# VHH binders against q8pxy1: the designs that were tried, part 39

Target 1, 323 residues: q8pxy1
Amino acid sequence: MMDPQIERKLIEIMRVIHESDKPIGARAIADELNNRGYDIGERAVRYHLRILDERGFTRKHGYAGRTLTDLGENEMNDALIGDRFGFVISRIEEMAFRTTYNPETDKGDVVVNISYFDKDDFETVIELISYTAHAGYMISPRVRIFEEDSLEMSLPPGKIGIATVCSVTFDGLLLKAGIPVEPAYGGILQIENKKPARFLDLISYSGTSIDPIKIFMNRTPTSVLEVLEKGEGKILANMRQINSSAYEMTGKILKKAEKVGLAGCITLGEIDEYLLGAPVETGKFGAAVVGGINGICALEETGIEIETNPISTMLDYQTMKEI
Below, E stands for the ipSAE of ESMFold2; O stands for the ipSAE of OpenDDE; V2 stands for 0.75 times the mean of E and O plus 0.25 times the DockQ between their complexes.

## First folded at step 15 (VHH)

Design xf2 (framework vhh_etentamig_d1; at its last look DockQ between E and O 0.65; V2 from the best seeds 0.00; counts 0 for: pae E 8.9 > 2, grease 26.5 > 24.2, SAP .755 > .668)
Fold by ESMFold2, look of step 15:
Structure xf2 (fold): chain B 323 residues (1-323), chain A 125 residues (1-125)
Amino acid sequence: as target 1 above (323 residues)
Amino acid sequence: EVQLLESGGGLVQPGGSLRLSCAASGFTFSSYAMSWVRQAPGKGPEWVSGIYSKGGSTYYADSVQGRFTISRDNSKNTLYLQMNSLRAEDTAVYYCARTYVMITKGYTYRFFDSRGQGTLVTVSS
């Protein structure tokens, strides 16, 4: 498990880099942090910069030092403005707990991702999200649209928001039935002949303040359009593990959800087996789930400018409409 | 359940001052950014001001810059808006809102995942 002190130092280092008007090196970062009352040396700063580079938050400019990437700037701004300075796994667990949706009554709240785009792209966004969802590569074809006069959203002129269902909703359904779910990895999943084949890359949720899915969206290209067209390619997915004692009930709950349109490329592993190449602890089984972000990935592949805040909030599912 | 309760609205003459409060419960207040949003009669909503979860950074719409001050007391779970030099165009229902912010490509996107019922501020003779 990552030391919480390390996560806090990562944010402090990003703040110094954010405030610099030019690339900044480890020595200068250490000096500035010491001027601010932090006791940290250049070697420790270099260690933390390596972590930031690996997460895609910083870019090295040779001997001139580092700057923040767009991903790093965005997360730094979120940490300063909102309460995003905690471990992402804690946010996932809170959202799962807040899920009240009941597939039997079709009532209650689900977890959503919020994406933003230019209103001129509206038809294309809706069409491709619908196509991706009905092909089984999103959680639900239901969405909610937020326009300029919405009380739930303050948008720049000419922008629209769209909520899509987040895969954490399944964690919430299971938790409501008394089945704890451990988020394990976000990843890149290979699809072959329209079926999940293997995870090609994984980032653990443990000890990170940034959702691995957001990191992959910025750093690793998907080929969702290729999957839609040919049944071959790379999508975003995540993997969780569940205690083996809940194996049968988990299957029943997920089948009930499927009947009401909460579906996707959901793959349950066997007890004590790795799932699609992702590690699973003894006494547990894995569940791999695609997410609502894959429709957004497909849109980005077409060149549309669209921005996403994963695991954003709760929405009443009855206010979301199928497209 | 998230609950936000605004108070402190009322009738004020132009040039006057008013202080709004918002009592928060049902969530960890100190973990969230907060905003004031207003809606004038017959008009759409307008974001007024926002504040970082720990109180370090504050933001204002151009229409209120220099006249309004947002603040929070995390020990009391309370958000405040001090409104000075009030004008007729400040007449509106004022809502406090729990806020998620995304700043990218020169644009700020604010999602208000919860808001109160509001408190009416009327600036009139």
Scores: ipSAE 0.012, ipTM 0.567, lowest interface PAE 8.9, mean pLDDT 82
Fold by OpenDDE, look of step 15:
Structure xf2 (fold): chain B 323 residues (1-323), chain A 125 residues (1-125)
Amino acid sequence: as target 1 above (323 residues)
Amino acid sequence: EVQLLESGGGLVQPGGSLRLSCAASGFTFSSYAMSWVRQAPGKGPEWVSGIYSKGGSTYYADSVQGRFTISRDNSKNTLYLQMNSLRAEDTAVYYCARTYVMITKGYTYRFFDSRGQGTLVTVSS
């Protein structure tokens, strides 16, 4: 874990970059930071910018300077909200802990992603999300729609918000049952003949400060539409590792969840065995889960402009409606 | 349980001032962005002001820019809204809201996952 002081400086640098209407150079960033009360030199800024570049948060434009990437924008937003920069696992754990939904009583909160799109795309969004969800490539077919005139959300004019259930909800359900869950990998999963085949690429949660799913969303195109149409393509998926002692209980919980629409679990692996090509630690088994934002990915593949905040907040699952 | 309790509302003459307070509990206050949102009679809700975590950046709607000041005291788990030069159009129920913010591609999206019961501000001669 990087020095908190460094992390803070990174956030502030990102803020300055975000506020710029054009690429901004290190000197200008330093000047602005100094104006804001930060004692930092150009050299130090350059050092920090390298870190940001490596993390994929910034893009260099030669001598013109840097801008934020979409990933950077999202990360900065998270940081602004809760100083959560570089704390992906902590965020997952927090949200899992906050999960209160009980499939048996059908009460409680689930973890959701929030996405934003133009109101003119509303019908298409609903149709494709519904189709993707019922095909089994989302966590749940229940969503919540937010419109402009809501006390729950402030949206730019002409925009609509949609909440989809996040995979972290499964972590929460298991945790509530007393089962520790370890985020292991996010990756690109190959679908063949409508079946999971193998992970094509994996990023370990422990090896990154960024959500692997976010990384793949920005770097590797999915082909969810092809999966839907032909049964062949690439989707986002996650893998969790669970202690072998909880194998049976995990299965039971997931079956219960499925009955209430939480059906995003692809498969459980065998104890001590690779799952879909992903390594599993001794004494554990893997659980593969679809990426909750695969529906959003499908939309993006159609050319619809949509912005997503993964692992955004908690919602009462009862207020979410099946589409 | 997340709790937000607004106070400080009341009747004030045009040109007057009020200070609203919001007492927060049930969560790590300093880790969240906070907002004031208002709803006037017969109108939809309007975001008024926001402040990011740890006393970070402040933002205002155009309608209140230069007149209102948002602040927070993390040691007291309290959010404030200083309202100066009040106008009749400022009459509304004011809500304190815990806020998730996303800023991307020139747009700002705010989700209020929790809010108080509100406090009424009436500006009338």
Scores: ipSAE 0.129, ipTM 0.595, lowest interface PAE 1.7, mean pLDDT 88
ESMFold2 (binder alone), look of step 15: mean pLDDT 84; pTM 0.843

Design xf3 (framework vhh_etentamig_d1; at its last look DockQ between E and O 0.53; V2 from the best seeds 0.00; counts 0 for: pae E 6.7 > 2, grease 24.4 > 24.2)
Fold by ESMFold2, look of step 15:
Structure xf3 (fold): chain B 323 residues (1-323), chain A 125 residues (1-125)
Amino acid sequence: as target 1 above (323 residues)
Amino acid sequence: EVQLLESGGGLVQPGGSLRLSCAASGFTFSSYAMSWVRQAPGKGPEWVSGIYSKGGSTYYADSVQGRFTISRDNSKNTLYLQMNSLRAEDTAVYYCARTYVHITKGYTYRWFDSRGQGTLVTVSS
């Protein structure tokens, strides 16, 4: 069994490699780790790099050093998120707390996901996201486009960024009204005859360090295009639990949000009842909400290469425009 | 309330030096990567330099590599940019920003959250 201290050093070495824009050698890695307060020499770094190579996380570039492989990049992205936000639940709660948007004034910050794609795909991306949002399978038809001249973002040549509203924005709206929201499940929701039918797969947010959305991408794929074309198929959705004492107020708040285009709440459940097959605790009711990236899922189904930033962020809703 | 206050700009001759400062408040400074971003008159913004939240790793745009040095003092909630060998092309308003970095497939994506008025650097004779 590996020494736990060895595993920690592997993660820190990957972090240094992740932060480098170019291949980086063992000497430079050791120097950087010592700058961060680790007492480690070049020979020890080479030992750990061999382990990373064997695990498939790093790739040698001769004497120039190493980069992270695709597997290593994904692992480092998960480690970076875990280092900064902890469990997925903690991240959801932090983003909900940071939501300041007020539907009555149309002012404040909402939670967004940022996705990136090649500029050559621009027209297809905009058209499909617009279609998906107006069909009711995204949180809002408002988006924001980021190009090379954006102050908020530095993009590689030929890339465009797009912000889409995240479902955690609803948690934030409810929290600001004094209603605590318990994120319960991420899931795959069956649509039949253009209507929600049942959750086909659920992953509890409780205690997980891996975003259920990433798990579903590898396990149970969506078919958002079929939903858009035929009214049948699978979308991303998630479910919250809310104390029954807030039932009427929750409904009122979500109806106000709907009037300003925040209409991704699929349905509120009955008190003490399962919602679309998802368990709900006694004394509570569920709220099922579409996944904020269903338009991105539809694009991936067409074969467009589009990547979503794993870190949610805040964006002023007034800077987002309906498409 | 998140605040970022840039200072230290001014008029300088080509080849000269300036040191910029950014005072941060209203958030846990040591938890965020930070960047300097500049915007020249009539042009789009340009990322200049970045530093990891713990202060060890620094990054620079090719246009400033070897001339600029970014640093931070987490005990004082302050970000710095030492600018040497200044050129006319460095004329811009400089902003400090909280930064999120995502690296994938050899591409680096940076999201910036800038809140300050910036500080003007003018390189001219």
Scores: ipSAE 0.058, ipTM 0.556, lowest interface PAE 6.7, mean pLDDT 81
Fold by OpenDDE, look of step 15:
Structure xf3 (fold): chain B 323 residues (1-323), chain A 125 residues (1-125)
Amino acid sequence: as target 1 above (323 residues)
Amino acid sequence: EVQLLESGGGLVQPGGSLRLSCAASGFTFSSYAMSWVRQAPGKGPEWVSGIYSKGGSTYYADSVQGRFTISRDNSKNTLYLQMNSLRAEDTAVYYCARTYVHITKGYTYRWFDSRGQGTLVTVSS
């Protein structure tokens, strides 16, 4: 874990970059930080900027300086709320713990992603999300729509918000049943003949300060539309590791979840065996889950401009409606 | 359970001042951004002001900029809204809301996952 002090400085640097209308150089950043009461030199800023670059939070524009990437913007926002910068696993654990939904009673909160798009795209968004979800490439076909007049969300003019269920919900369900779940990997999953084939690329949750799904959203295009149309392509997926002692119980819980629309689990692996090409630790089995934002990815593939905040907040599942 | 309780509303003359308070409980107050949101009769809700966690930056709607001041005391788990130079158009129910903020290039989105019952502010001569 990086020195908390360094993390704080990174956040402040990101803030300065965010507030700039154009790329901003290290010297200018240092000056601004000093104006804000931070004693930091240009060299130190450069050092921190390298870290940000490596993390994918900033983009270098030669001598003009740096801007924030979409990933950087999202991370900064997360950091502004509870200093969660670089704590992706902690975030997942927190949200899993906060999950209260019970499939048997159909009450409680689930973890959701929030996405934002133009109101003019509303019909297309609903149609494609519905189609993607019913094809089995989302966690749930239930969504919640937020309009400008909502007391629950402040939206820019002309924008609509949509909440989709996040895969972390499964972590929460299992945890509530007393089953520890370990986030293992996020990755790109190849679909062939409408079946999962193999992970094409994987990022370990333990090896990154950023949600692997966020990384892939920015780096590697999916082809969810191709999957929907032809049964072949690339989707986002996650992998969890679970102790072998919980194999049967996990299966039962997932089956119950499916009955209430939480059907994002692709497959369970065998104990001590690789799952879809991803390594599994001894004494554990893998659980592969679709990325909750695959519907959003499909939308992006159509050219619709949409912004997404994965693992955004909790929402009462009963208030979410099947589309 | 997350609880937010607003107080301080009432009747005030134009040009007057009020101070709203919001008592928070059931969560780590200092870890969350907070907002004031208001809803006037017959109108949609309007975000008024926000303050980030740990005494961070403050933000205001254009309609209240320069007149209202948002603050927080994390030691008391309390959010404040000092309202000066009140106008008739400020009449509304004011809500305290725990806020998730997502700032993108060109846009700010705010999710209010918890909100109080509100306090009524009436500005009338």
Scores: ipSAE 0.141, ipTM 0.602, lowest interface PAE 1.3, mean pLDDT 88
ESMFold2 (binder alone), look of step 15: mean pLDDT 80; pTM 0.821

Design xf4 (framework vhh_etentamig_d1; at its last look DockQ between E and O 0.41; V2 from the best seeds 0.00; counts 0 for: pae E 13.6 > 2)
Fold by OpenDDE, look of step 15:
Structure xf4 (fold): chain B 323 residues (1-323), chain A 125 residues (1-125)
Amino acid sequence: as target 1 above (323 residues)
Amino acid sequence: EVQLLESGGGLVQPGGSLRLSCAASGFTFSSYAMSWVRQAPGKGPEWVSGIYSKGGSTYYADSVQGRFTISRDNSKNTLYLQMNSLRAEDTAVYYCARTYVTITKGYTYRHFDSRGQGTLVTVSS
């Protein structure tokens, strides 16, 4: 593992490169970094650029300098997400704002996660996702399948994409109704006798630069399959905080959403009361929502290799089909 | 609203050249990767080329490598595809597409959340 200090410098270099509209040379990078408070010389930058080149994060354009590769861009974004407090919240807010779906008209866009898997697992994926969704542990039973020969997506050979509805869709629905929603926590939720029992662990959205759900996916295995089979286990869930003034309206909106398959809301809490063991601020109530990727978690538990991009993009909900 | 408008298509002889343009509006063009995708008659769509944001890395399908060049002018919100040494098999409708790129475990996934109406390129003697 390289020196954390070196890694930070690499990220900053990549940032400078990213911000440039054209290839940028080592000297210019050094100058920019110095302007940003980093004491680094051109020689050192060159050294770091070589590392980036070797990692495939940068591409050299002769004397013109370097640009980021797609791999570099992704790495930078991931790294930056780790350093930016509130980035996750900003992303959620952005996607919520972009949500245009209206349950009454059944028109508009919802927020989706995109997952990728091998085509050989297609039947299993469909079956398990369907089962998980209808059991109530996904946001919606509607999904969209992307095949290799699509104008909407380019996939590696033998891969299939599946879009699932993201919980941020609820934020969007509420926001459109004029209700501010605050992402509060992501966590592991214990299910007992097919009922939510309590959060076993929580991460505040304000306290992390990484999506809590992503953190838990990596740290704590879910047992969605056990929940499905025995009614007991661990799932991913989120909690939102909403001002008490919007309690009734929130309930109404969620009921409307449920009618169109958006049924991922577990429960609303009481005003000023803990929800499933999670703290709630004074003057607010909690809304617990299933993690939209619980179906994916179930798949992973079976041993299926699947990659997921949470909060990936917007899709027309009408184009998504019940699975 | 995101708008992409392709132009520059037409009839060309084998070995000829064309330059496609795509005018983008309704979003911060420089912040997005862009792609060209084509669909030949009776065939499925094929990714042709991609360029990352802010003039970053360029990528090509094997079928067009060395013959096509993708570029962009962010000041003009325009994407280009220089097509040289055109072949009959290059006949297709060419689409400009805003692209989200994900790389994981060595695989590249491209999502085209927006695309234009396309421009027809016909390569025929």
Scores: ipSAE 0.249, ipTM 0.657, lowest interface PAE 0.9, mean pLDDT 89
Fold by ESMFold2, look of step 15:
Structure xf4 (fold): chain B 323 residues (1-323), chain A 125 residues (1-125)
Amino acid sequence: as target 1 above (323 residues)
Amino acid sequence: EVQLLESGGGLVQPGGSLRLSCAASGFTFSSYAMSWVRQAPGKGPEWVSGIYSKGGSTYYADSVQGRFTISRDNSKNTLYLQMNSLRAEDTAVYYCARTYVTITKGYTYRHFDSRGQGTLVTVSS
């Protein structure tokens, strides 16, 4: 976890490098940042440039200075999109705003997570995602497959992409009905006797630039396979809070979504009460929703190499097929 | 409903020029990076060029570098591709697409959200 002030300075340095038509040195970067109101010296810029180099975002050209790599250009573009609202919360809010899916018509865009895997693992990936989704531990059994010859995606050789519906889709459905949703926590949820019991670990979305889903996938093991087999174990889930005035309408919207196969809402809490051990502010209620990548978690538990970018993009739901 | 409508294709002689347009509607155009992707008859798709949402960074496939120029006008919700010094090898259906790029664990992943039928460019004498 990096100090947020360091992350902001990294983004601003990348902006200056991006706007230069040629390699640019630390002194010039410092001068430009001071012109923009940042009080930073050349030595501090060199410190931050080393971090950018280590992350693969910049390339050094001897004494001529640095340029952005393709990775750096993409990171800077992502940061610019979400810059005014923080990091992961801003991304969630923007994707919720971009959601156009209407459960009544079965038309429009949903938020998806995209995962990438070797084509040799295709059958195993499809089987386990299908099993996990139909058991109710993903948002929808509809997926989209992207192959090397897909018009919609350019993949490295030997890779297949799979899109699975993201829980932020529910935030978008609620927002389109006039119900603002506040992302609160990503977490690990204990399942006991096939029922939600309590959140074991929580990471607040507030102030983080790293998606809690990525943190949990790398640092806290799930046991989705045991949940599928025995009804006991740990899954990914997230919790949002909603103003109490929207309590009844939220329930109605989520029931409509359930009828079209968007059935990942685990529990709506009571007004002013904690939900499954997760804090909820006064005047609000919580909604706990399964993580849209629990099928991916199950695959990682089997040892399959699979790379996931949560809250990745928008897809037309009608192009997604049940598996 | 999200729409991307390509236009500006046609028949042109080698060495000629064309300007493609893509009219966007049903979404906030200025929030999306955009690309042109082409598909020649009987061949697989090929990424041609990309531009980020604000127009600051542009990217080109090696095959078109120096001949094609991508641009966008966010006030008109329109993406453009200026194609100069056209060659027979540029014959293809050209599609515009919303673009997402992720670089993680040493791999570059590009997703193109294409909704239009494309516009045919034929370079022939």
Scores: ipSAE 0.000, ipTM 0.327, lowest interface PAE 13.6, mean pLDDT 80
ESMFold2 (binder alone), look of step 15: mean pLDDT 84; pTM 0.837

Design xf5 (framework vhh_etentamig_d1; at its last look DockQ between E and O 0.02; V2 from the best seeds 0.00; counts 0 for: pae O 14.8 > 2, unsure alone 64.8 < 65, placed apart)
Fold by ESMFold2, look of step 15:
Parts: structure tokens; sequence; C-alpha cells
Structure xf5 (fold): chain B 323 residues (1-323), chain A 125 residues (1-125)
């Protein structure tokens, strides 16, 4: 069971160990964490160090304390890029800021999710992602495939990677036009008669270290295949809030994105209204966007083993090809 | 615009040394782990070595362990690879890349973001 507060503490402990130029003991770690505002004692630090040891991220040097392993250093680097303070909303804000894609020139970087699967499933994966994307339940039909001979990845034997466009790309497009976007919820959205009906479950992005998309993939099943076949079922979607003063400009920007194939925006809400059952603050409106991994959800519904890192990195959109 | 510009390759005899450089621009270099990846003529790419963003831990493929040394200078936005005791099998185009690592279900996934044309190292007598 993943507890967000445990994961945050593990990251902070690794940061303290990293900053030491020599092995560091639990007492010194606890003292430094106290200086950073954590109320944690030496005994609790030892508990978390055991978890890090079991994960292979730390190495004990007798009474001198611990250092990070190569795996621990790389895990901390990945966490820092995607979550500066251990919160997913910080990762969203950073990736939105780093978005440089311009729909008018078709140049620049988009935010992507990275998924990994067994090469034996390649044809099924490609076919179902293509179908899901062209049906309008993903952000874009453009993907990038990473195989064993890819310069971009070192893959375990028999694995293939696929990048799919993340909904945070829309947040980045709006931010570049001077429109701040407040990520609000990830959720399960009911589709009825091929139309959005209501959010069935919501997890706030505020205060979470685990991406709601990852939580839903493991806890609350989707039925993307039913949506594709019958127009009825459950998909992943997320909702953001935007100041009402930007209502018309937001609509124009998203329409431009739609024309270049970034067609994941389901609807803009009315000012001061809940959107599909999700709360929206006074003076704001909501924007509901499909989850960028609904094709991956469809694959999991078939029983294919596939692992996803949502909001993983930036990728040049021109290197992505429609499938 | 993110740029990674490799240099320092050339022709060298077996047993010789070369030092590769990678000039980085367009991003916060000190926030990224970095790797060297090489591709021999007619072969697939091969990861060579990596270094954490602050320069603490380094790691190497078995084929180069003890012969190559990766380093970085964050004040100059530059990544280095010192290559000693070179062998014919080290002949390849060398690329530098930003590196990400994820461990999921016991598998380690390494993501490399390379942008340059690389620098050719040829080892021949």
Amino acid sequence: as target 1 above (323 residues)
Amino acid sequence: EVQLLESGGGLVQPGGSLRLSCAASGFTFSSYAMSWVRQAPGKGPEWVSGIYSKGGSTYYADSVQGRFTISRDNSKNTLYLQMNSLRAEDTAVYYCARTYVEITKGYTYRWFDSRGQGTLVTVSS
C-alpha cells in the first residue's frame, strides 16, 4: 500500500543523503529533516531507511551510515524532474511551464506519458491505441515508439516503450497565452449515448504525491472498450479551473489545438457552474479533458501487462507519428 | 531550444585515449542526470555510462568499466567522457543524453533524450 506521506518522506531522506559528501547516519538525517520542517525522529528515519534499503536505493556502511546507490540517485533525479516538492501538482505546473509547442507552427515540445509493454503484444497495443485515439478518447493520435535499438531508451529485454500525449499539454498551451490553469481533479467520467454524462469518482490533484491516473488504473476499472463499441461506459478524464476572464480566449486556443489534432478537450463548462458534477469555484469555469492514457486503459481491460509513467517528460511533437 | 553538442572524437590507436565533451544549452543542465550512448556502425545503440545531476554517483556498462570515466561541470553546462585503453570494439558514434530512470515491477527503464549528431570515435591500428 502506497501512502503519499511515506513516499514524500522517502524522497526527502534521499535528498539529505545525496547532499552529504559521505555516508550519513539516521540521527543526522533526522536533525536535517527537522531543520526542513519535518517533525520526525531518529526511530522513524530508521524505519524509512529500511524501506529504501529494501528498494535497493541505499547502501549501509556500518556505523558511518548510508549512501545512495546508483538506482537511488536515478530515482531521486526522476522524482525531482516530475515533482519538486513530492506533490503531483508541482510536477504538472513544471511540465506546463516547459511546454513550448505552438499549434500555428507545429513546432515544440509536448508533455507525454510513457508506457512499457512486452514486445509480443506490439500489434495489439498499436491497433488499440490507434483505434482509441482516432475515436477521440486520447489527446492526439501521434505517438512515439521506443524499441530495443532506440537511442532514447535502454529497455529491459523484450520490452517496448510508447509515448502518448498528456493532457497537461493543454495547460501549457494556455499558460503560454497568459492564462493560468488550476489543475483540479482526475476522475472517472461516465459516457452515455456517446456523450459526457458525469464524473463518477474524483481525486484532487492538490496534496497528492501519486498521480490520480495511476491510482484509478489500479483501483477503479474503466470500460473504454465498451465506450468504443457501444458509446456507453467509463473513461479517464481530468478537470481544470480557469478564471472567467479568460473564457473566450481559452475557447479560441483549444479550437486551434483541435485543428492540429490535439482533440482531447471534451467541453468547457459555464462560468460559476459545476462541470459534469465536479466542483468549480465562483468566478471560474471548468475544462474537462480526456485522460491521455485511455488507450492504455483499454489495453489493460484486455489483460495485457502494461506499465505507465503519467506526466513523464517532454518530447518534440514533430518526432511523434500518427498511428 | 534544447541542444546537446558532442565533440572530441577522432582516430586513435588501440590503447590510446580520447576525451569527449558535450555542450548543453536550452535547459537547466544541473537538474538532469546525463548519459553517454554509443552506436557502432551497423549495430544498435548501446548505453555506455551515466552520472547524476550533481555529479555524485557514476555508473558504467560492463564493457567500459574501469577504462572510461564520466564527469560533468555544471558551471560550464558540460558533460565529459574520458576514454582510456581504447579497443577496436569502442569504435562508434557517441551521443550524450539526458537520462531518466524508473523502476516498476522490478524492471528498470532508462529514458534517454539525445538531440545531437554525435561524435565519431574510430579505434584502429
Scores: ipSAE 0.000, ipTM 0.325, lowest interface PAE 13.3, mean pLDDT 80
Fold by OpenDDE, look of step 15:
Structure xf5 (fold): chain B 323 residues (1-323), chain A 125 residues (1-125)
Amino acid sequence: as target 1 above (323 residues)
Amino acid sequence: EVQLLESGGGLVQPGGSLRLSCAASGFTFSSYAMSWVRQAPGKGPEWVSGIYSKGGSTYYADSVQGRFTISRDNSKNTLYLQMNSLRAEDTAVYYCARTYVEITKGYTYRWFDSRGQGTLVTVSS
């Protein structure tokens, strides 16, 4: 589990690197941070830089120092636009609030991820997404396809877009029912014999603008295909914390959601108990949810190139079709 | 233990000037950005001005821009605020605060982990 304070420092280091026109060394980074009021030494900066390297956000240039990778730049840009500590949480909260879908009436909007891929991969994409979803490793088997000539979405030339339901939809459903939901962790979840076993790694949403899921997508390869084929492997998953007072109601809402294809909840934990190895605060219980982009991860594992924008927008769930 | 001690407050007429000082101890003063924050009666805290640890970069709230000047002497572990052209609305308790700052495109974030007891500035005719 990554310390929120470390995450904060990582963002600041990335900012310094971003502002540099040339590779910048650890000492220079430390100096700049100290100029900005951050008490940090060169050694500490080096430690943090290794983390950034591991996450794929920075590239080493020998003794010249580091630069941001494309991934890092994108992340930094996102961070700069929404450079609030806890921005990811804020985004989640915003999208949860915007969720209007009602499973009882089958009307309203859900939160979706948008992915882009080459049109030549269309058949493979549909097949594997369908398989992954029906295996229970996506939020919903309903997707929306955007063609190149779509007026609703601007697509790069030769690309097709696909919208998949995001896990934040659950947050929205619960919130609309009057249940506050706290994003706790994103992580890598070990699957054994087609069952969740334990989180192998966790990053807290608290105190960071960096999406843990994005970090893991680049840091630790998933093995969704192995899970699908053998029942063994690694997937992306999230954990939410919910007040114990809402335990029964949460269960009811999730059951209703499952009836309409929103079946991405893995399990609920016991009150005051660890869930799949993840800590839970006193007076709360955990909810583990599959990563909505696990289907996309499976595709990437096949070698298909896909660009993904998690937590991208809202779509009318009725316009999304089961595949 | 981090200690910050503000001084220099008092009663001044509108249009007058006042210089505040803050003596810092218990940490490496030169390694931290510092700020002045004020709180008027019945109002929440308001950031007034900030200065980086090195290079002397300074920042001001719009309400005091052009009237106040922040400075520091690292050899004396002291922060200063020169206040000119004082107005009634400047009446407040002024605090010195150890500051962490982030400047991003379109946004400036500041948080304070330590502040003093404050010094009262009253601007009245």
Scores: ipSAE 0.000, ipTM 0.204, lowest interface PAE 14.8, mean pLDDT 87
ESMFold2 (binder alone), look of step 15: mean pLDDT 80; pTM 0.819

